# Designs tried in a protein design chat: VH-VL binders against Probable complex I intermediate-associated protein 30. Part 10

Target 1, 227 residues: Probable complex I intermediate-associated protein 30, of Arabidopsis thaliana (Mouse-ear cress) (q9lqi7)
Amino acid sequence: MSRFRSLLQASVNATKKALTWNVEEWVPPAEKHIFKFHSKEDLKKWHLYSDSEYGGLSSASLEIPDKGDGSDCTGVFSGNLSVDLSEGSKWNISRSGFCGMRSKKFDGFIDLDGYDAIALRIRGDGRCYISTIYTENWVNSPGQSEDNSWQAFVFAPKDSWYTAKIPLARYLPTWRGNVIDVEMEMNPGRVLGMSLSVNAEGGAVGAKSGAGDFRVEIDWIKALRLP
Key: E = the ipSAE of ESMFold2; O = the ipSAE of OpenDDE; V2 = 0.75 times the mean of E and O plus 0.25 times the DockQ between their complexes.

## First folded at step 1 (VH-VL)

Design z06 (framework fv_zilovertamab)
Fold by ESMFold2-Fast, scan of step 1:
Structure z06 (fold): chain C 227 residues (1-227), chain A 120 residues (1-120), chain B 107 residues (1-107)
Amino acid sequence: as target 1 above (227 residues)
Amino acid sequence: QVQLQESGPGLVKPSQTLSLTCTVSGYTFTDYYIHWVRQAPGQGLEWMGSINPSGGSTSYNQKFKDRLTISKDTSKNQVVLTMTNMDPVDTATYYCARDYEEWGYYFDYWGHGTLVTVSS
Amino acid sequence: DIVMTQTPLSLPVTPGEPASISCRASQSVSSYLAWYQQKPGQAPRLLIYDASNRATGIPPRFSGSGYGTDFTLTINNIESEDAAYYFCQQYDSWPLTFGEGTKVEIK
């Protein structure tokens, strides 16, 4: 009651391919671009969301403010986190405000086969952000199920550009925003999308938290093979 | 205010092609998927397909895949359903609907629905 | 396709009583289940998503529960305005499928 034969066949095919192809062409590159934030067209790949869609008062923007040389061509994700709620809330929110940016839906997958980390090139505000990876349905079902997500904290230091490297193994499975207690690994070949979000409450020790302004500049997102 | 509105002919003859338009307002058109759902008189709801208005990628219920095309016109904030070779069994109220949560595939806003009768 | 079976198909209730509607999936849909209300001549209205979360503007008398294959929509202290059809919908697997509907009638 296994698919061992299928795995064995894939292994045999991989061995034959390695024997017939140039080794340098067979080995995936050490890094792979996933997203860049250099033009208005790049930003069209992203959807902004916040607690305001659900009765909160937080606000978010994603823009490229000053076009000029290369240093002026980076995305800016910024806004204000509010813990206050408007009348007629669409959500039974139990905690403080949030804002996020999420890659828009598309057909196909972000292929991370052979990579073991996500890297974000950022210049931040001292807050911890949440990096989310969305994958194809991880429960045993025959069809597609969305909203399966994997989350990890990413600290965004002030002042200078920083490359945050987050091993895929550090992402925790979540069920609709809640960490779940399951023994499961992410399938990096079946990534549907990504998001970056920030909450007023929580985060790592030593990071800025609470209501108020947030701002992070983003240059690119890549997949990496770590040594 | 978020609004979705279907428009198109209420009567179609057998073997003809149906074209319905869903016009949206009150939110950013490219941020939410649009789905088409139909309901035959006195029957339940049937999912037909969807489109991502940003990229234009589509998903179809296999039952309709050979007859159904969903397209978009971003300049008009419109999604168009085109279905060929209509049959009397296709008589139904046709709704367009928006994803409630970008990845949820449940629907927080629906159009008012448009009845399409297929008869000779 | 995942088949969604609703029980009962018709539910007469007296105002002030609780009403419960069951939805059974032919295979596990985890918590990927929504409930809709549809009044005659109107489009469906979202009530519950993710099996138990109430949508915006939905009164607290509506609640949902369940996981896997068995789900329940409960309307506590039913009001005359709650006379309508109620549909469950799974979104675990493609194609998206709905239950046949339950008609709640106030008698």
Scores: ipSAE 0.000, ipTM 0.431, lowest interface PAE 14.9, mean pLDDT 79

Design z07 (framework fv_zilovertamab)
Fold by ESMFold2-Fast, scan of step 1:
Structure z07 (fold): chain C 227 residues (1-227), chain A 123 residues (1-123), chain B 107 residues (1-107)
Amino acid sequence: as target 1 above (227 residues)
Amino acid sequence: QVQLQESGPGLVKPSQTLSLTCTVSGYTFTDYYIHWVRQAPGQGLEWMGSINPSGGSTSYNQKFKDRLTISKDTSKNQVVLTMTNMDPVDTATYYCARDLTYEWYGEGAFDIWGHGTLVTVSS
Amino acid sequence: DIVMTQTPLSLPVTPGEPASISCRASQSVSSYLAWYQQKPGQAPRLLIYDASNRATGIPPRFSGSGYGTDFTLTINNIESEDAAYYFCQQYDSWPLTFGEGTKVEIK
């Protein structure tokens, strides 16, 4: 008799556990890591660029400083924005004073289908940065050689860690840094990469702007499902 | 296997136009920038310019901009260097080289090089 | 143009010894620096990129270090096959520029 009751109890408990696990397996995660900035290997996924490629004098670095105070490691994107041009430059650039970091190419896509927003965990300098998402360019037009780019501003507050949440719908289509007036929708299943950039002109009232130093610490970049 | 191979004339007379071809194989032609680098006998390396074979956009060292053109033929997997008004000081081994990264803007370092082709400019 | 200065221009070494070559940029190139090896009659071969990353197939005796303006290529336990010219190259800004080269000779 006691054996019969113990078998019933075990069966009930096993059924409850299996049902709970099945439900949890069916629910996709509310967030998805895209990039981390915790080690030198993480930073190898990124390429630095600046107006120096076009005769400008801006400089940038991306590094993991070893904090002797026992702080956790995070990536530091920093440098100097200059609006001057080098003496040897014959390039006609539309804007001097920019630096950026862009994810290196890899096989495949970052699949953001079913996610609503990009989140960046940052600690900044009071400047506005530009978050760019690159998607596959399906239009082969003569003279068009770059991926589709989508941009949104992100403010980086001073001294405190901040999670910037940018809805994918807020990203505007751009061509060579300029917003284009086209009726297009981002394909979140065909994301090729991302960048974070800063320019001397700035983007928002109240944010630090102009030539000079910039510095932002980055912990991670995630995709989020919004409620 | 990935391979880049230069071809063209070994001898050019002063004031003539040079045309060199770089043929690529073993990877997708449009995925990587191609650069041209030259080396005078017994001297160092000098970057000349590059092309994005996907769209055809080019970048040139300003030293050569007025006489250098880089073009491509995607159907043949070829990049062509054309340089006008050749001078004896242009005598060099000319290399084509593949960019380290397949980013659309190129990185500017070179992981695969052609064997080089010697071009002598003399009368 | 960014000027790349290599020191020494000629470096005689004995097999088994370490060798170090310095490269100095006239302005900061961050970590955008590559090292190439060139043997007589051959094309250059990429050794190091992003200042410290070994290219595919490069033996671990080759290492790179540095950031900003000062960079070093180190060859530990040098072998006779390492006799060659070595060039640094910056790719931080246009135009891309190379050092004048260092000739490593085996004594």
Scores: ipSAE 0.000, ipTM 0.437, lowest interface PAE 12.7, mean pLDDT 80

Design z08 (framework fv_zilovertamab)
Fold by ESMFold2-Fast, scan of step 1:
Structure z08 (fold): chain C 227 residues (1-227), chain A 119 residues (1-119), chain B 107 residues (1-107)
Amino acid sequence: as target 1 above (227 residues)
Amino acid sequence: QVQLQESGPGLVKPSQTLSLTCTVSGYTFTDYYIHWVRQAPGQGLEWMGSINPSGGSTSYNQKFKDRLTISKDTSKNQVVLTMTNMDPVDTATYYCARGLYWGDYFDYWGHGTLVTVSS
Amino acid sequence: DIVMTQTPLSLPVTPGEPASISCRASQSVSSYLAWYQQKPGQAPRLLIYDASNRATGIPPRFSGSGYGTDFTLTINNIESEDAAYYFCQQYDSWPLTFGEGTKVEIK
């Protein structure tokens, strides 16, 4: 394709994007719902993963408990972390003992431009969870399908509802679960999705860690403009 | 009763723009995504894209991104598919379908409208 | 893109016999798989969602099974009105993709 054709095509794409304009993006409010966990419909936006796909023995579920009395329900992410490996896979997995929930891929972005922090309304089990934000890949490598990942720890206190507020600046760039030393900032306008995960290693001093059961209730995830 | 209905049969000349409407009834318009799926004669189903009528957010199959726009008119309970630069290979039956999320299965479908692209 | 491969492409069956159709994904789709029936001149009709859940109004002779990459639609005691095309669809990953379709024919 010539330079003119490439530029013309990009211009046409930008014009079509403008023509699909939606009113929600015109005047951003001080807070914005990203995800809610109030119905079975809401849970369809998420998929579960664990080390079991690689020969680990961990398990996970994401449910809205059905209360026949009509009381409000929230999402429950729970399961069991196992550091054991199935017999056939001992050499195929570098680490075991993890479960996660990740937002399903869609064509578009979660626009966090103009927001300062992610807020999660949770009721937990005393473990530290990992909040991950996925952004458009910064590396132009042919065949590389991995999105940029940015991670922060989220402490989930026992039995009490808590709003964890995590500044976007606190999320650190990661590659294959490890923090990388690159001089790069998150592009908040190009967020592709999010995940919440937990592993047996834990992380924070004073938080519960190790193999065993995990459980966190989630009400909502919002973006906030902090004062 | 839940119903989805595409606008009538379409005849489009090569290089022209296609416009189809999907009109819904029997449920709250903003509670469900509307998807567009097409099927060339004698061929399989191909997902084109979707819109959330509540916010207007859209998702497109990359194959169609350069030509496809999906929009809504909440006052009429309608979703509109617009596709530019039509080619004879775009001849197909076009369906709108209902899903709870952008990435879902479809519990209700429109009857489909045949779009023929010929000179 | 996740590629969905259906086998067989054509399946002649005698009424009263069981029929099975396979759908294989090029990568794991967990349980996010649906099956549709399409008769000539009609829109597709949802049969099965989340790999094994029967849609409302679908007869119990239809059942689905599978997880990950390998899925099966089974029709027990097939009836003449079951002659149709059958399609699988994954909704785990963008873009949404369908299998090529299987034509079930009554002998």
Scores: ipSAE 0.007, ipTM 0.487, lowest interface PAE 11.7, mean pLDDT 81

Design z09 (framework fv_zilovertamab)
Fold by ESMFold2-Fast, scan of step 1:
Structure z09 (fold): chain C 227 residues (1-227), chain A 120 residues (1-120), chain B 107 residues (1-107)
Amino acid sequence: as target 1 above (227 residues)
Amino acid sequence: QVQLQESGPGLVKPSQTLSLTCTVSGYTFTDYYIHWVRQAPGQGLEWMGSINPSGGSTSYNQKFKDRLTISKDTSKNQVVLTMTNMDPVDTATYYCARSLDFWSGYFDYWGHGTLVTVSS
Amino acid sequence: DIVMTQTPLSLPVTPGEPASISCRASQSVSSYLAWYQQKPGQAPRLLIYDASNRATGIPPRFSGSGYGTDFTLTINNIESEDAAYYFCQQYDSWPLTFGEGTKVEIK
């Protein structure tokens, strides 16, 4: 009877199989696509906003350039920043001069647990943009009535493609655009969405600022696990 | 059926300009990037450059800067490779190949390849 | 440029044996790695993309694994028709770069 020899061979083969298993099945990948900007369908995941909802005159567009354009198949976030207000504006003048693009809500979370940074592949106009991550309400903040926001600056150099790598730890908690002093840290497992915005009052030394046109090309947004 | 076909001269003299055409069929020409990859006899593969037929934007391997131009003719579903100052070391089989987009730079379909010999 | 190094350069295998080819990148390419098969006189054929996804029409005996800098193409129960050159290619960064190739020879 060769049954024990057959079982021993199966055991040896199982051990060899385990030794050759792909380690990716046990550890998360070092990069994770969050968003890509390669088709009109990709752009449907985003909505545009601006100071126009507060009586401002800024405008924004998000598009894939037409076939006759010299641009590659990437998203273009562009528009005009205006510090002027429309007649009859009901809102505080300090909200004039901004445009943004924000990911649409969906049922669930963008799971960034185990990742250290956000990477944006961009080609810009020399302006400083604001990267925002929206998370579920703070666990210890009963006074909060909206999604929590975390913000970091992103310089968008002109002329060549650039990968901006922003550690999650560099994102600061904000309330209505202002940094708040809290001891809470971002919960990367509870991310609801992201935005990219630009203000006329850029504030960063060396970056283009002020009213006028803005334009940034975006290829993709990824999460990175740093070495 | 998806097909890519290279065409052009099989022989080029040193210092002359090479022109190769890639004609595609069986899919929407503007939905995929077209790349050029060459292979010297008995050697490995070398990526040369690409074009997005939708916009006409190009990317080149810096090794070929100032020598290589890739262009398109949407009405004919063609991509054209032009390379100046050909040298005997440029003797190779030249392939065109397609990729899904700017990010997905792997090639699901290749042309048959065309051998270009640079001599005399 | 990212340099791709393949090992071994030549791999003689008998039919029915498994064959494994290694590809190492000079820096991380995440999972942006493809494998191609090239038979004499033919264009390369895509086998694997995104490190482990099998291309359409490729037999299940071909599999890919790895992440970052170290990748493996495995051919289980190798057949005589699998005698060919095999190339890895990264597409994490431009310029796109290929390994030098591995010749799989059936004897």
Scores: ipSAE 0.005, ipTM 0.422, lowest interface PAE 15.3, mean pLDDT 81

Design z10 (framework fv_zilovertamab)
Fold by ESMFold2-Fast, scan of step 1:
Structure z10 (fold): chain C 227 residues (1-227), chain A 120 residues (1-120), chain B 107 residues (1-107)
Amino acid sequence: as target 1 above (227 residues)
Amino acid sequence: QVQLQESGPGLVKPSQTLSLTCTVSGYTFTDYYIHWVRQAPGQGLEWMGSINPSGGSTSYNQKFKDRLTISKDTSKNQVVLTMTNMDPVDTATYYCARGEYFLGDAFDIWGHGTLVTVSS
Amino acid sequence: DIVMTQTPLSLPVTPGEPASISCRASQSVSSYLAWYQQKPGQAPRLLIYDASNRATGIPPRFSGSGYGTDFTLTINNIESEDAAYYFCQQYDSWPLTFGEGTKVEIK
């Protein structure tokens, strides 16, 4: 259903529900599925990338481990961050030491209109990851094909499952990993995809940083309507 | 109005090939996955497969993979189900259904179904 | 393949009573479960997705609950027009699978 038709239907439903005095039923569901990481088919929706494309030595994998006991499986995004460059590399790369996973392109949009936050159910390694939302390229110059990107930090605690809740308002417009000083708002109805990435350098105070291994387990990604 | 409409032969002989068409209207054809689901008389629902109309990528229930092909014609807003070597046990009502990827592949819009009888 | 088991397969109810239908998965499907209503001679209609979210246009008397392997569809204050078959469907993993269906009949 198009966004306009969805809004019309929601308006009709809200009018009918107003007659029943149940305010919680007038709005979209509190949670909306976006991605899950429970099978190999789920992981085929994702593309891995790293600084190795530019002569770096970082590596990444995304797998569902076989637990053998019939327990629920979750996706594992793991690898090694290296700030070194391969011998004889001619690439002038100042941002070595990164890996990421990005959702593959599909037709249409992830419609987050009416939702306040992105939730990630993760179990990590104490590093800060970067959550990126990609939106339709409507604010760029005519002829440009790059999607607009919006980024926020996600702390991934060690040893425990954690639901990271990131308000959509906390995502900042970025280009090539840098915040841009442009007056623009995310259009939550025009989301094209998402990524999760990690860098050896940078991050939040108190989080693990630097070169070395990284590992985060991911159960699901959802949109939330917050109180 | 968003609609999905199945069409094709109501009678197929054993060993022949079935071809059903799902025609889509009222939305952008390439924005949603199209799935095929069948239902034998008096029985439950059985998922057969799906197609992404944009790229043409397909997924099949392994039970049907050797016999089933799903294809698209973007110029006509149509998805075509082709199944070879039909058998009387394949007698069923065949539905096409719209899948919203980010509703977890729940089917929000269904065609009204077309009954295919396989007999001599 | 994940097997979906519905109970009961037949449910006679009196108008105004609540009706509950159970759906059990052979392995965890998290919240990736939908419920459909099908009246004779008609296509299925989406009622609930992601276990507990009502689809657009579905009356509030329909609600869903559950997580993992045990799910319930509840119809409060059942009306005569709710006589139909009801199916659950998991979409946690391929192939997508449905329950056998529950026939709700008005007494």
Scores: ipSAE 0.006, ipTM 0.482, lowest interface PAE 11.7, mean pLDDT 80

## First folded at step 2 (VH-VL)

Design o12 (framework fv_ozuriftamab; at its last look DockQ between E and O 0.03; V2 from the best seeds 0.00; counts 0 for: pae E 16.4 > 2, grease 21.2 > 18.9, placed apart)
Fold by OpenDDE, look of step 2:
Order: sequence, then C-alpha cells, then structure tokens
Structure o12 (fold): chain C 227 residues (1-227), chain A 123 residues (1-123), chain B 106 residues (1-106)
Amino acid sequence: as target 1 above (227 residues)
Amino acid sequence: EVQLVQSGAEVKKPGESLRISCKGSGYTFTSYYMHWVRQAPGQGLEWMGGINPYSGGTGYNQKFKGRVTISADKSISTAYLQWSSLKASDTAMYYCARETYYDWGSYEYFDYWGQGTLVTVSS
Amino acid sequence: AIQLTQSPSSLSASVGDRVTITCSATSSVSYMHWYLQKPGQSPQLLIYDASNRASGVPDRFSGSGSGTDFTLKISRVEAEDVGVYYCQQYSSYPLTFGQGTKVEIK
C-alpha cells in the first residue's frame, strides 16, 4: 500500500507544477521539504544498512524516542561502529566500521531543480557524517543499472541543534562508496533517494572518529535556495 | 511561532470593491504557498486559490477565476484577496492558509490558518 | 473536480464514545487530509496523508483509507472534540473539501 501511494505521489508530483500555477516560469519556494523524522511512518521511509552485510560487526538503529515531555519528536540515528570482522567470515572486506540509513527507492523523482543546497536539521555527537544523493543514471549505458551517487560530508556538532547546509555543488560523484574523478554533473531533477551514513575512518579534521558509538538526531531534511 | 494574521471584518454593498489581507510571520513568507479558503455562513470550506509569494504565481478555482485576484507583497509578508465587484453571495468567512509540501510522502496540506476575515455583503 | 462526500453529516456522541467519520471521493485520491474546525475557530489540521496525526493531535484520533474511501476515527470522544470535521483532497485541482461532519456531545 505504501509503495502504491508512493507511485501515485510520483505521478501527481510530476504533473503538479503544470496543474497548480498559471505561470510561464515556475519558481519553487525558497525551501522544499524532503524528509521529516517526526513519526514512525516517517521512519518507514528509510532502510538501515551496515558493514554487517559484508561481515562487519557495526550496527545501527533509527528510532523516535519517547521524550515524555510533549516536545516535538525527532528521529535518532544511532549505533556502534566496529572495525572488527566476524569470526569465520567469508567476507574479505578492506574497510569495516560503517553504518547508514537510506531512503527507500522511489519509482519517481524528488525534484531539486531550482535549489542550491541540501539542509539537514541535526543534533550530533561531534562526528562527521556522509550525505548521499542518488540520482537517475543518465549515462544509461547498457549493463549499468546502478544509480548515480553523490556524496558530501556533513559535520554534526555535539549536543547542539545545527542546520547543516550542503551546497549541491559540493556533492562529489561516487562509485561504490568512493569518490571518483569524473566530470559529471548532478541532475537534481532526478533524485531517487538520499542516505546518511557514518564510518570509523572519519571525515573532517577535528571531528570525532574511530570505532565506537555514534548518534545523530534528525529533525528534517530540506532543499534550499540560497540567497 | 508561525502566525497568519488577517485583516478585520468588512461590511460592504454589492458592486463595491474589496481587498483583504493575510500577514505571515514566524517563518520565511516566500518559502510557502498561501491559499484562500472561504466559508459561507453555515456552510463548508471552499478552496478559492493560492499563490507562490516568491514568484507571484497563482492558481485559482475556476469558480472564482475572473472574480477575485490573489496577490502578495513579499516585502511585508502579506497575501491579498481582492474583489473588483462584490456580490451578496460573497458573504462569507475568508481564511488564508499556508501550504506545506514534502516531496517524499504526501505532505501537501494546510498546516497553519489565519483567524479569518468576515465579509458581509448586503444592500 | 473531485467531490468528497462525508458520512454522516452530523452526529451526536457521548463522552467516551467511539466516533467514525467517512469520506468518499468520486475518484481515486492520493492525498487525503482531515481538519477540525472547532466552534468559532479556524480550521486546524488534524490528520495528514490519510493516517498521520498532526503535531499536538491526541492519539485518540486516527485516520485510514486509500483510493476513494477514507475514515477518521475518534476512539474516545471528548468534549473538546466538538466541531466540524472536514476531509480534503490534494490530488488534483481544484482542491476540494468534504461537506463536513458536525460532531456534538450529548
């Protein structure tokens, strides 16, 4: 039922611009809501993944804790990063210690045309996280069925709400989790999904890194037009 | 805190022109579509149209198209609903409502409403 | 235009009663929302996307449905729940509301 609704949404969204406004040039609002993390239903839009799929021992959860104080509920992405491998694992992975949450694949697109940045309202643990945008593979070469992926670092300050703004231009093309040196431009009109991930290797200088617990609280994700 | 504050009640005669206003505060006015919804006395809600305050783009219910004009002044975070010639049938409570939209999910709804402007048109 | 018909048009319940309101659409609706207009007040968002409670909405309110048939339920109605409930579709323009369901307390 959820997937069907998503498909319908995609169809509606695709035609909405034409149906809604009698303007020749569509200009989107300065802000566009993409995701919120305020309900269990919101969380169902996301899947968790970790190195455990490859023999690692990292684990993650995505929950909305009951604060009991009537305050606004937000999602919490948390877990443990382990650089160890399971005993007897048949997997020979070179890198362990990563977890992520990825939006469910949508048979449609999130349209980010006209926007300049992705914004995340987060409260972190001092770690650097990785924001990934997935777009339609526009190269569409025979045999290449994988989505294009674009990654950018996002620092999550410890114990403070922070609105991280990541210009779309800062997202780098990636292949299988690695930044690749290609001259490709993101097609923001063909976004298929997003992910937020964390690894033990770290990111930004000065950020918390290494194995151990991670935790980031997420309020929402938006697209922004920058002044 | 997000607030939509509408102009005061109006008493008019048929044929007169009128413009009522809705001022948004507590949020980026140009980031959200603003809509007008009317409610005749003892009746239900009826969508009239909306505007993108950033671009000025408008959408109308065909029922009202040509009879009303929706506009906005983003410099003062205010949306307007205007009649060139009022009719007795325009007697109603008029609400402005902010639209929230999410690309992921079905979050196209009116999350905030003005307090309403009562317009009475009588001879 | 998509027409929305609510049932019943009015009901009277006792505090603690279960209340069910339905909304039927003339065509399939992807996005259905519910609003409550309390006496002398502006409409307020109650349920969005058929089944999601808006912020501050008590858990006694629930929504369900898909396609052409949607339902709003109040598990235990309270005096503060008095008002007119409206379903609203955002699947196609023009946007439309149901005719409303007036809920009164005995």
Scores: ipSAE 0.007, ipTM 0.527, lowest interface PAE 10.9, mean pLDDT 86
Fold by ESMFold2, look of step 2:
Structure o12 (fold): chain C 227 residues (1-227), chain A 123 residues (1-123), chain B 106 residues (1-106)
Amino acid sequence: as target 1 above (227 residues)
Amino acid sequence: EVQLVQSGAEVKKPGESLRISCKGSGYTFTSYYMHWVRQAPGQGLEWMGGINPYSGGTGYNQKFKGRVTISADKSISTAYLQWSSLKASDTAMYYCARETYYDWGSYEYFDYWGQGTLVTVSS
Amino acid sequence: AIQLTQSPSSLSASVGDRVTITCSATSSVSYMHWYLQKPGQSPQLLIYDASNRASGVPDRFSGSGSGTDFTLKISRVEAEDVGVYYCQQYSSYPLTFGQGTKVEIK
């Protein structure tokens, strides 16, 4: 029998099996929790970074406020963005004025296959933040031997809780903070980690930008399957 | 079928405490934010606050912060609105409302509402 | 807080009339929704994200607008359209509703 007829028969058989065996029981959940920010234990999953690693003067913190402060007891990512460099710096930094928090590498992967979006529940300061997803390389990219990074902007409205829902397709491939012009698709089945960061320059019209203090509260990060 | 069923009407005196409830069914309770909206007699709708039933995290309209407590018991899929000391001005209809998730062409809105709980506070 | 002001506050219409309701915000709103509260009922979603009809909403309802100015129109009002219409923003906390527009049928 020909290969064409074999493939056609296999498609028919697979479809009949899916319809017969109640495919609804195999559908992934509508939500998947990835991170919570409700306790000091939750915050231990994160590393802080900034331009200070390269001779800059920005600083960052990730803390749970004391319960007696009347806060929502959620993680607070805060600090100061400075475009200045230390005078005795041994690094030749091209840009300054950034801070971030990066999750510790997962033991293995988080499988987001079957999900359409990342959701972050945040209360911010009117700045635009950057959400980054790190995945294992699907195909080696020119000039890269490390895992792929994918970035999208997240506007954090001032003083109001906001659930930012970012389609996975909105994340663009990046290298060293720059969007790269390469034909590459994210492999959501092999997520290695995530980060949230902020630059002194804003990413969207109407967002706060520039050097100075930043502050965003984070409740949780989830993956969603949209109906 | 998604349903939000609220506790029955209440008649109270000023100074009394009260807790009203909203039980969700037909969906995964902890996957959706729950909100409380009040409507004083002859008046419009007013957002009071909401809760993430999974974490217990809450957000309040400043007007009601310190006046009410929003909570949830995820083991019985129930959200609560509670006063420690009622005032006559708390006389109103109180609704619970479920927030939807982001859709590609839309953002968050309230897709299901409870039937309302009438709270009457008078001496 | 973003305040929403609806106009008119009330109106009386005959079946078949065109009805126009406006909602004006004190600051720009990216996400505006409309709800209808029929007599004796809970509110229900009518329009989401300014212009999208909710499931089961007749095509005589339409919404438009952006920034600070939004409009709800009923091309030919029917007896079942009686109730109070509310605009609601979900762009900034606290979430806020307009004061309502009461629509009565003559």
Scores: ipSAE 0.000, ipTM 0.428, lowest interface PAE 16.4, mean pLDDT 79
ESMFold2 (binder alone), look of step 2: mean pLDDT 92; pTM 0.944

